# VHH binders against F-box/LRR-repeat protein At2g29910, part 9

Target 1, 352 residues: F-box/LRR-repeat protein At2g29910, of Arabidopsis thaliana (Mouse-ear cress) (q1pey8)
Amino acid sequence: MGSRDLISSLPDEILGKVLSLLPTKRAASTAVLSKRWNNLPALVDKLDINDAIGGPGGFPEFIDKTLALLTNSTTIKRTSLNNEFQYGESQVNTWIRSFLERGCLQLYLNAQSLYTIDTEFFTSNTLVELTITGGFSPDGLLPPGGVFFPKLKTLSLVLMTFVDSDMYELFISGCPLLEEFLLRNDEIEIPPVWNALVSSPSIKRLTIVHHFPNYREAHDGCWFRTPNLVYLDYSSYVPDWYEVDLGSLVEARLDLRSWERLRDEKAGGYGDCDSVYDDEEYPDDPILGDVTNLVTGLSNIKTLHLSPDSLEVFYFCCKSMPVFHNLLTLSFESAKKEAGQCCHFSSISLLT
Short names: E, the ipSAE of ESMFold2; O, the ipSAE of OpenDDE; V2, 0.75 times the mean of E and O plus 0.25 times the DockQ between their complexes.

## First folded at step 1 (VHH)

Design y02 (framework vhh_8emy_2)
Fold by ESMFold2-Fast, scan of step 1:
Structure y02 (fold): chain B 352 residues (1-352), chain A 123 residues (1-123)
Amino acid sequence: as target 1 above (352 residues)
Amino acid sequence: QVQLQESGGGLVQPGSSLRLSCAASGFTFSSYGMHWVRQAPGKGPEWVSSISYSGSNTNYATSVKGRFSISRDNPSKTLYLQMNSLRPEDSAVYYCARGDYYRSGTWPYLDYRGQGTQVTVSS
């Protein structure tokens, strides 16, 4: 349709940029409509693959054909794979291998079904940003070469579990230039194997969401060994202790939750206290958790955002409040007010 | 290849000071905790001091606390141990070691150590 085909009049450089804005299916179709356009998919520097666009039928064949149209020398700048439908595990792993072999700079993996990701993929000399969400899980041992992402600056792990808690630490240690880390583990059926340790000299922005309301024994303590951290967003049930190195911290958002202890054991064993004669009554169960070291580590902070549950934690789980000399902004995410919490907030206000 | 090279040892009199240096290569120095460990002839190794990867946290053995100070320069990939008020019992080969930052109640896991530098405190 000659007079309506404005695209055919564009220079190849501009046409390649236009194609990078189209869904992958349309970009591939352009190549078959014109011999002039046969090389244009090879010029696409951003590839966004979403199975919701193609539907369940033909999507694997479409991806395979699209990848075959790209030259091996073409660097894919960004790849987003969003698997709404269940596909063969070997096929999905083949796609991921293809993306990494093509020197991908940004990789986003999301799936609604559970997939085992080959640990051999935990090496890339080109990745700058990696996001794994929605059901990808590693299988078995680390690759023979270990974890190695020398250029990675942003890492996000959402609902992803390793077979061993040490693998989180090994993953982070394989990322020497890592500046931003997000870890999210909330309300999954199987308890996380995460050791509550974040150790990195390079991380400047950290987001941790770790909520298991029925799993008190998940962590005895928490370690933040992040001396160059500037921003912390932390949501968790509080452990019995913290050890922190947060000397560069400027801003924090805290959603902390206290856990009430169950009644103590009867006569040196586990049992129902109400089923035996009790000559000694306990009016309240002890509240477990201690945030004193965490709060002390925040003493140089300029901006602090607190959830309502964090107010309760500060009241019951903090033995002493430091003076926040540099605090300029104190923000409350929700206006729920409880008796007894106001005294702690007056102690964290800027004195000068 | 991971390499740690200690220097600065020697023969000194009691009450003197020495500064030990450790030059690191073959790994991302700023990503690891570092330690000083010493060993006298016929004795097992004794942990002396630890420093976190950032340099913000330090720990010392009771025997050297208040006399020794550990520090690091991440840009130059160098670890230091400043030893003041040296005593004859400080005589040992001093080793630079890579490993986890020291945890209270546990021995630090050390994966690499250097060749050592001899410190002799004698009149």
Scores: ipSAE 0.000, ipTM 0.099, lowest interface PAE 20.3, mean pLDDT 69

Design y03 (framework vhh_8emy_2)
Fold by ESMFold2-Fast, scan of step 1:
Structure y03 (fold): chain B 352 residues (1-352), chain A 123 residues (1-123)
Amino acid sequence: as target 1 above (352 residues)
Amino acid sequence: QVQLQESGGGLVQPGSSLRLSCAASGFTFSDYAMHWVRQAPGKGPEWVSSISWSGGSTNYATSVKGRFSISRDNPSKTLYLQMNSLRPEDSAVYYCAKEGYLYRGSTYPFDYRGQGTQVTVSS
């Protein structure tokens, strides 16, 4: 008389909705419990695959059997693949291919290990959202025109590596309707290559996090060619110069750091401090980086959020401060990166 | 049980070449990407190069691009790193790794790295 009897009495459409709330491992397990359940995985509009619960034993076989239970015509709206344990790359690529061939609208890939992705998978007529995290990279160079996501509106790349730094630009060029882009390359031991260029006529929201305090590879320049950008969230060590087209920008959050401040922090440490061992040459010029063009590009902004490090960058790395005629809200983050004070101003110099 | 054994390091003069090898066992070598990571005294590990499971894709740190070449022989389960035009800055213990970089501050498990091979570039 329990909840199991109640579940067995539900119409297939309602059972499909219930199963869409469960991780795929549990949903597939219910299919073996009765004849009525044999086709229920095929009615699920969300496929969530996570090996964290069951460990590595039998997980590949479980995925293969689950996919075999789905018809080739079954529309899977959302697919999430989360790998706590490492599996063979050819096997993972076979799973990804199956998801894409079933016309998924949202694809989330997350793994704790490095995997290569077959470059032929960077073409989908159905994907609207793509998130790749945990160290995926393409298997080879992107062919010209090899990336084509005509309906993609949201792209998130976290720790995804490319063979050449220009391949990020080639990837974005394959996404003509892209509105939101997130690139996050932080809190890891090994930095992925990035050319410090974002060029897109369609992007409206951009989040860039790219800083590696243990790897002092500074970009010579940084380019934001995003004329329709409305919101920018940007965290990085400052390059020698910027070239920006931010004419539509309304709001920005900046966490900018100079290599000078990083050296000061390392010099103040003890024990296992990097300042005890310095095998790299420091720049001849004590002033590292120049944000003048970036700050000038922000002159029409209405809302600006600044970290404490960004204020230091504005003081030391900005040759001329513009007047912010349209600035309505200026917010400061705390030294611990907690929510700071928020002030409303009109026609203000940022340093007054 | 995953086992990796590096070899081929040594003391060389600047401008010299070395070839490192890594013998792998305990897993299906041809199904996994492989990496070279180096660690200089007093510093954390630094990624050097990666190669895909098929060998069709290779990637290099900017500091070594054009000088180093990664390759693999899947039948013999061996990973290679050809190092040309060596500089004093390349001096480090070089490790073979099955797993790449980890998200959100996690370090590589040492059970997926070998004992390492010392490379010293000094005059």
Scores: ipSAE 0.000, ipTM 0.209, lowest interface PAE 14.9, mean pLDDT 69

Design y04 (framework vhh_8emy_2)
Fold by ESMFold2-Fast, scan of step 1:
Structure y04 (fold): chain B 352 residues (1-352), chain A 125 residues (1-125)
Amino acid sequence: as target 1 above (352 residues)
Amino acid sequence: QVQLQESGGGLVQPGSSLRLSCAASGFTFSSYWMHWVRQAPGKGPEWVSSISGSGSDTNYATSVKGRFSISRDNPSKTLYLQMNSLRPEDSAVYYCARDLSYEYGTGYKYTFDYRGQGTQVTVSS
């Protein structure tokens, strides 16, 4: 903020703070006009790189020149890369590597185009928080020794495409201190190859959004092996089964959807004989889903938030309802109202 | 240290054949599924083929099925990819890769923990 003359007159430490508050494109422009540029990058705690303004022309040159002005000893704690336009994958990977070499603690990647990420990115001794959104995907080739983020506490994967169904599990297994995990798979036309498994002894907060109403194979089972999980925010179409270890769970927010055609209604419809016939399984046979194991896993919960669709799922897709002896708060949410109705209960059974 | 060294790439005309080799060291070669992966300029990596540790099971990407053959020689610790009826769209750097885990290893999983430096294949007239 201010004129070029005012900015040039500020002490280096104040200039560094000002530059850390500006998007990197503007910060680089300001620095070009200042003969004190060589001292300012060492004081920058944040790089915010966004090409949404001005388009792709010259943007790579800005980034390359900005990084060239930084020494390898310059510490950049927060780095954000937001790409509206497509660039060469090798160039984008060079930028990411440069951020990590400078001791980056928080990395935010967002792109509208598909990129493959260099395997060197999957081993960092400095990252505490990682967010990958848009079209980023790993190149399917892990570094020697696998994925290792010893300090990572927060991981967010939004619309990320992996090469193999096991990559989600392998990525998480490389994060021994991971406390918060967000996975969002909705808005894309074709589901990713996610194996529907979240296995971690360290995760305390989990957010899963997985919506593919036209893909049966994307919702055939789900595994939550998270014994230290405290908070669950889960939104999905109900699979055929769940395997859960949620012994520490205190609070859950559920937005569960059943399939349009009821399997139980079809099976119990019109039987005219006592004979038992072999069940015919077809890939596109309608699936009602079964939440019995998930709901049983929630029996010790204290706070439960349910969407309207989740109540339907609990009623039709749960073979036996547990007693929620620790339940203190039950909240009903409505997308029409944007705000749900909240009720407080002590040691009750839902729908029994 | 695990080491994979690819060779056999080159410039060939459409319809030609090439055989790629990968020399492995630093691990029990016969205990792992092995993969061939390729990457064309400006594209992400594409899994090409896999072979079980014993060599009894093989899998291929639909784009190469019937044209490529994967094989291995466990005594010499070498992986091979025989490429026949090459097409311009087969032009890429070809990488030899070891399966991520013996326990998780299958011919259809293309998750890897080690790769070689690659060998360039260019198919042009």
Scores: ipSAE 0.000, ipTM 0.105, lowest interface PAE 21.6, mean pLDDT 68

Design y05 (framework vhh_8emy_2; at its last look DockQ between E and O 0.61; V2 from the best seeds 0.00; counts 0 for: pae E 5.9 > 2)
Fold by ESMFold2-Fast, scan of step 1:
Structure y05 (fold): chain B 352 residues (1-352), chain A 125 residues (1-125)
Amino acid sequence: as target 1 above (352 residues)
Amino acid sequence: QVQLQESGGGLVQPGSSLRLSCAASGFTFDDYAMHWVRQAPGKGPEWVSSISGSGGYTNYATSVKGRFSISRDNPSKTLYLQMNSLRPEDSAVYYCAKGSLEEWIRHFQSGYDYRGQGTQVTVSS
């Protein structure tokens, strides 16, 4: 008559729903405790694989045994693989292949270690949502047939890098129904080879976070060729110019920063951070960047959220300010974060 | 069972180059990410560079980016670090690490088999 006896009395349908709310380790442990439960993993529509709680000791064996309990035709709707520890790359790729072969609809891949993902995985007729972190990266070039995610609506690439900037465009072109795209490249020492281009007829929501203050020369311009974009969340140091097609844009959140220095290297040779440009004889560099075309592209917007740094960029890096005929809400955000922790957030809204 | 043997260190002048090697045995080398970590006298371990098991993905610390290059030869089970434009602050014992960098750093001062003997690099004028 313990609590475990009570849960074992639940109907299979209800028990399957309960298991879908538990991390996979708990779900599989539950199945081992009862003959009735040996087939219950087959009823789980969500597989949440997180080794942070269990540690690395038995985790690979646990995953392999769990997958062996599922029939090859068992459809798993949601799969999350979140690893704090390193496992064999071939083993991890076998797990990912198993998830995709079971026709998963949502896949989340996160690791604290580095894995090369097999490029054959960039094809799925069932995926609707995909998130890949920097712990998982493609090995070299994308497959000759390209990326094929005909049903994908949501794509998130976090700290993920390609060997060629054109691969970002090729990846997006393989997602004809893509509605939401998140690209996050911050708080990492290596900037990805991204050409600052987002081109898509289908994207409606775009989040870009790209912060590399020591890599000013990485981008001379930025392109948003997203005519059906409704919402933009954009956080970056500003390039020398923008080219935008944002005709459907309704709301934007901007966290823009200007460059303060042009160079930290001497001409001709390898220079270090102790450059002569730190000398008193060299005056401060002018503020770099030009957001005029971006701001003009926002002229039809109804809601605009600006960080404090964005106000400075609008003042110093915009040659001509458009008239915002449709602006209903202008919000000024004041967010101060300590390293690794956000303390407080406040916003002020001005209705026009 | 896991064995890592670093080599290639030495005494060099600023601006010189060195190539470090790490010979691995006791595990399926191709299946694991490998890392270079260094420790200067009186300081904690500092991550230098990482490479995925296949070699398709690499990362570098900001302090060495553009100067150092990590590579691996899976058939020979050897990890390499090509160090160019060496600076006095690069002086340290360089260690080869297998798998999880977070796990390796936690074990660093515990003397676990994940850590090789290291190779000393001294950059002095």
Scores: ipSAE 0.124, ipTM 0.625, lowest interface PAE 6.5, mean pLDDT 72
Fold by OpenDDE, look of step 2:
Structure y05 (fold): chain B 352 residues (1-352), chain A 125 residues (1-125)
Amino acid sequence: as target 1 above (352 residues)
Amino acid sequence: QVQLQESGGGLVQPGSSLRLSCAASGFTFDDYAMHWVRQAPGKGPEWVSSISGSGGYTNYATSVKGRFSISRDNPSKTLYLQMNSLRPEDSAVYYCAKGSLEEWIRHFQSGYDYRGQGTQVTVSS
């Protein structure tokens, strides 16, 4: 009873889907099985490039071959590049450019080393989701028209750096349809240059994690010019000032940390980081920060979630508490790292 | 073959300045980020600074921020580290490194091929 090659009996479209479930390397390797299989990689809708598995010299060739095979394929929806930084910046940019030119809908970039992204070619008319995690720094000329991603709806920047504030602003403004923006820098030792500004009329959901306990200057001020923002998740040390346009904000989660607390934590626990930041440069007056403008900007919010630290910050760093006329739900996060039990404290009328 | 040669180290007084150089060969210099790392006696390797291939992005360890400046001259294939306001705790062998910093640190003891011989910096009164 001849083992019916059940796989070969499947339509090419189904085989393409099956191959899309495999690692790209394995999927590509199937091309050698038969003439029929030579064309099947073109039906793969996912391209995952990870050089962790590739030995020196063979991986670039593999990628180039794979890209060549896919050149005529319009089916790639998602592309990911995970680089251990063995390859030159030019090579990496070439790959990124190639991915973008292919019309992928989703792009994920991850690097452990420093790569400059050539901004002139960092553009796509089809890209809807972009995630950049570490190691990449956009620099260069602007794309034609000054627009990076005209159809981008979701942008996630994690441990990413910009060469300057202008490039950051241009990058955001170059995404005119951006609805969801995540900016996370909590694992970076040195603060990136982003000027604490988010300005976009299209953003509806904003998540920011900006934690630089050793760099007060990274927390000079914060601008939220997001008139159509509906949801805000904001974690940061308290800046000296806020300027906010949050007229459409419905829900917010705040994790604000006081600088005074940092002084106490530094006194108690991690003794040996002799970061002798000369105490002399910290102005004698504990700049606690000022959240007054932020809180005022939140006055029309319906749902507010506060960390324990945020509550402290509201108490010490807010000069005047507004009346929250539309507040329906106020919740406090428990200090215990245990599971997400948002203690829904109902209507604590802050009117008291 | 990748070759890196550090120079410019020496004995200096606290508060003084020193400029290190790293001459690179055997690879397309401007295509790779470069790093300075240091190792003090009895301590593990410590990252000091990094610069992107184009030089457009720089990063510094907290311990040297505001005092040290990394730069590169791509035409001459040279990496620099300007060290100002030197302190005794800056005393170490300084290495320039190519490639993945994490991999370099991980294999520092095993003699990662993409580092130089190092240059000794001693800050003493």
Scores: ipSAE 0.067, ipTM 0.529, lowest interface PAE 2.7, mean pLDDT 82
Fold by ESMFold2, look of step 2:
Structure y05 (fold): chain B 352 residues (1-352), chain A 125 residues (1-125)
Amino acid sequence: as target 1 above (352 residues)
Amino acid sequence: QVQLQESGGGLVQPGSSLRLSCAASGFTFDDYAMHWVRQAPGKGPEWVSSISGSGGYTNYATSVKGRFSISRDNPSKTLYLQMNSLRPEDSAVYYCAKGSLEEWIRHFQSGYDYRGQGTQVTVSS
């Protein structure tokens, strides 16, 4: 609530210049300006830097002039950097450092180019929410004491990877109050160097999408060291080993993927051409993946949502099933393709 | 003006190696990510590999991972692609691209040409 007191003191002239950084001059910018006027007293709400609107030569000067009009005592609630034109990495990093020094609470980074963020200076004592999408890749020396964002509660890494797998662990540990973590890697053709480890005593909500059907080595294992996790949304091809600490888990949404599809692909020339088999199964090939430890870690859950493939994974890739003493709701996704629909959801409620 | 000049292509047999070069000028080379993109006859552009401005981060298309290696020499403003174990499927014109890959592809398709001439790689069985 203290940040809202600072925002409410800003003059209208400063807000007018900040609002000129909205993502587009067209209908979308008009709608955002109208919403800003209609939502008084939120005066300094957003700084959206989208270089698709600005041209070369004018855009950097405008940003520098706007920042010079703001004092270090002002707090901008949300800063978004969408770098769709090819501005230089040194210039973009200067802007990011300035946003962090001026005490933004929410930072969204997205770019069409690859930018390295110098992690030594990638720190803020005020940041609460961070999203990094695509073209930004943090790398470099740790900040003093290894703490990046002491107040960060929400972290989203979308189609992004650190250069070094150890940096995932160091970055998360550098956010000691982190409550929500999202990692999505389903549009990257090549697996990131992520080691499939999430370790945090503070994370309460975890969302993982990790889909690399042609790279089984990217799904060798999975480690959730998250003793206070309450909600898990997990979509992945199943590794051979899980090690999980999920004793506080209440709700899970699972989209577990069998490697049977890849077995057919890897045996394509052989399996498709071999007329001596009675069916397309390969009886001498073992079923890949083992979710036993994951499923055991879910034993205290109250709500479980399963994709269609997850039921098959439970049947074929789970050696023992725990008793779900606390289960109240079990829901299933159904993949029906007949009536222009791709899927259906059904649920049952288990009342105590 | 941004100028990119690809070279190093040729006609080779399967299993051969080639090293492509891209000479860059007209911009601060080490401030920008660079990419290799290829176009086979009758097909649209296909991303091959990317490298960050510092050179610390690289990434590759599935079809070339383990066979191709991207690198850059920032003092000489030159981008490289080492291509090993070449296959007939690798036959294409190879282009280097600066910065935003999506922006480069849009300009490539629109006919606004700030790209280089490309370098032809032909792998005959």
Scores: ipSAE 0.142, ipTM 0.584, lowest interface PAE 5.9, mean pLDDT 73
ESMFold2 (binder alone), look of step 2: mean pLDDT 82; pTM 0.839

Design y06 (framework vhh_8emy_2)
Fold by ESMFold2-Fast, scan of step 1:
Structure y06 (fold): chain B 352 residues (1-352), chain A 125 residues (1-125)
Amino acid sequence: as target 1 above (352 residues)
Amino acid sequence: QVQLQESGGGLVQPGSSLRLSCAASGFTFSNYAMHWVRQAPGKGPEWVSSISSGGSYTNYATSVKGRFSISRDNPSKTLYLQMNSLRPEDSAVYYCATDRWSYGLYDSPEYFDYRGQGTQVTVSS
């Protein structure tokens, strides 16, 4: 009995502290082992629901029992739902509703299966951080008034697909205090309909990853209308044009990729072109993309981190290079062979 | 799939230096923020330092600010912690972590999810 008796003898203040340090599965087990714990309000800092270890058997029952053990006064600051197995969509939506109704401050949703989420969940008066990854998507168009996160400061959308490109902007417009935005669209078989527009007066830190090397049409243009942006981490293939408002930008990390030049193999068969590239480039191929407006928008930055591919983009896709009078740190991040090279300058002119 | 392997710990004298390493596999390392967390005997986990996916942004606990430096090498999928001016209070098991709640965000270090086995650091008293 030793350990059970010992736990039951702890003061209520200590019990609450101990419970908040345990993963949710262990916290629920502790509550069941002692009637005293079942009668006390418990502060649970984290509700981490992950079916990876236990498999699908008993997972819904575990969640249902855990939620039943929590009182309406129990504060859950951080809620994580990680599903490797497919469950009933209605059941998953019921769990999400329960998390939001308990006033969680941070919500992480991740699934390996596809789930449609109820668009009424895009409203929360308490949520400060939201991450939606893998498998979760709305089953229809978002109404303009359907998204409202008045306290949300951090938003991450990873591998998330909307049915219309306007829905990304409608989502952001519903977050008036948003300071950090992360959008990752890589390793998806078919690119989302995102039109590469980020418009926000409040965003200070922006991370964009958009990699679809076989889909030039997914990289037609790009808008950054973020006048209060301080930090930009941007990785993508170069579009045909940029329109930017980056007047407050201090630091940028750029991984910009030029399009591989297509080589006509031979004019003999159907006029077909193969996208097979050699070490040689055909000199007559047009250079696709224009980064001039983006680079001009960076002219006042103090810190610039460039991948080797970004330097190629600056050379081939930039019609006029500004002088970077305020540049103090220039770093080269290498994907091959060497650690990044870091240089400190009072001023620099890149490729001019 | 996610695997994190820490190394570089050991027994050292106060005032000495150690460099910890964390080898990552099973995920796109360059897309995730990385963190160092430590746990001393009889204490809960303590966040030590964080670094952004590209390495442009770093943050440190007040107890280690000015003594420790976090860095990463994305091509080799390795995270580092350079520890200088070590004190007996720095004795702990050190874990590297990727925050499944964040792909570059730093406002929630107290809720880290550990993925590595840890490396023991003992500063002789």
Scores: ipSAE 0.000, ipTM 0.134, lowest interface PAE 17.8, mean pLDDT 69

Design y07 (framework vhh_8emy_2)
Fold by ESMFold2-Fast, scan of step 1:
Structure y07 (fold): chain B 352 residues (1-352), chain A 124 residues (1-124)
Amino acid sequence: as target 1 above (352 residues)
Amino acid sequence: QVQLQESGGGLVQPGSSLRLSCAASGFTFSRYGMHWVRQAPGKGPEWVSSISGSGGSTNYATSVKGRFSISRDNPSKTLYLQMNSLRPEDSAVYYCAKDEVYYGSGTYLPYDYRGQGTQVTVSS
């Protein structure tokens, strides 16, 4: 009976999203129609849990009761959990467990509040797509057997922070069929301890966004060991060096930024004086960074899209410019102006 | 090149304490997880403890939990294992290991590099 009161108090949008899984609201509430629960289809297309418009009042109890009415044989193909309000961490982890136990194929996790996710969820023999965004973070400990997603093809980690740099590497190594990887590390106060390594023989499309303008030490070096990569979308402040294996690369979009010389009185003067990093700025580090090895690794590319800042980086941070023998399309983005420009080249040095 | 050198082992009585050290060189120490692994005569290697690159996360084998403490000093590039309330069954060669994960080796402890080891013997 409490579930009827909760259903009537939920916003129409949330009610509609959850009830799209159910045959009828009435079937859930009457003994005569309760047998219809046992006849739910073996595969349910989508389950959305979104509190963005409804707040926390009674919503968790309704979700718990809804999941309890599903049989263990009911597979939920696509699941989205989007939390704008804070709930009990154990309750949220119980919902995620329920999705995974039912053989979910696509999982999208987004939260505005901070949640520690149970690391046992980093194993699934059914997931094909996984997106973790916002407030979700692991408890700092990976399961003893490691990360294991044997069917995962698409992985997106957006504003998700691991405690250890090795965890990013362990996550990718647990995904043997991974074809698309997106990592976004920006707009957070403290940079993650990411070792800037992407190593995978299976990844074909890679998107990396790593922007920490007040933390030069977070842009120390970068490794792309992705010999089957076809498409790269890379946005970062330039590190001191690159090591790349990009032999299959066809297309790249680059938004690279060089370091600007700042006065000592401004170093750490923008809200980061209480940073976890108490390291001194290295006085012998190059002021601008070095992209020579990255640019050399791109010499066989067919399509290159450059931001205005990337063009400056190519000019000031590249010691030896290769000849781009296979370059067919060169596109320039206009940051504050109308439209980019596209040029056709058959063979050229980019900055001749 | 990666180098790991263990020290601090010895012969002690049951109930005693011992502190092991591992000096690391040839890599950016603070960016890699580190492990302690032991091997007793006639037995396979047994994982003892792990620590994250930052030192913020630690994990212990059930057999040593509450008695052993893993720590690291990143400026000095040194890993430590504080062993308290030692038992005869703790007798083994203790190895320091660097975490090194690459595609195709997706195990929790895929360490390719380890040191020479330091002998710990707990007897009357």
Scores: ipSAE 0.000, ipTM 0.108, lowest interface PAE 20.4, mean pLDDT 68

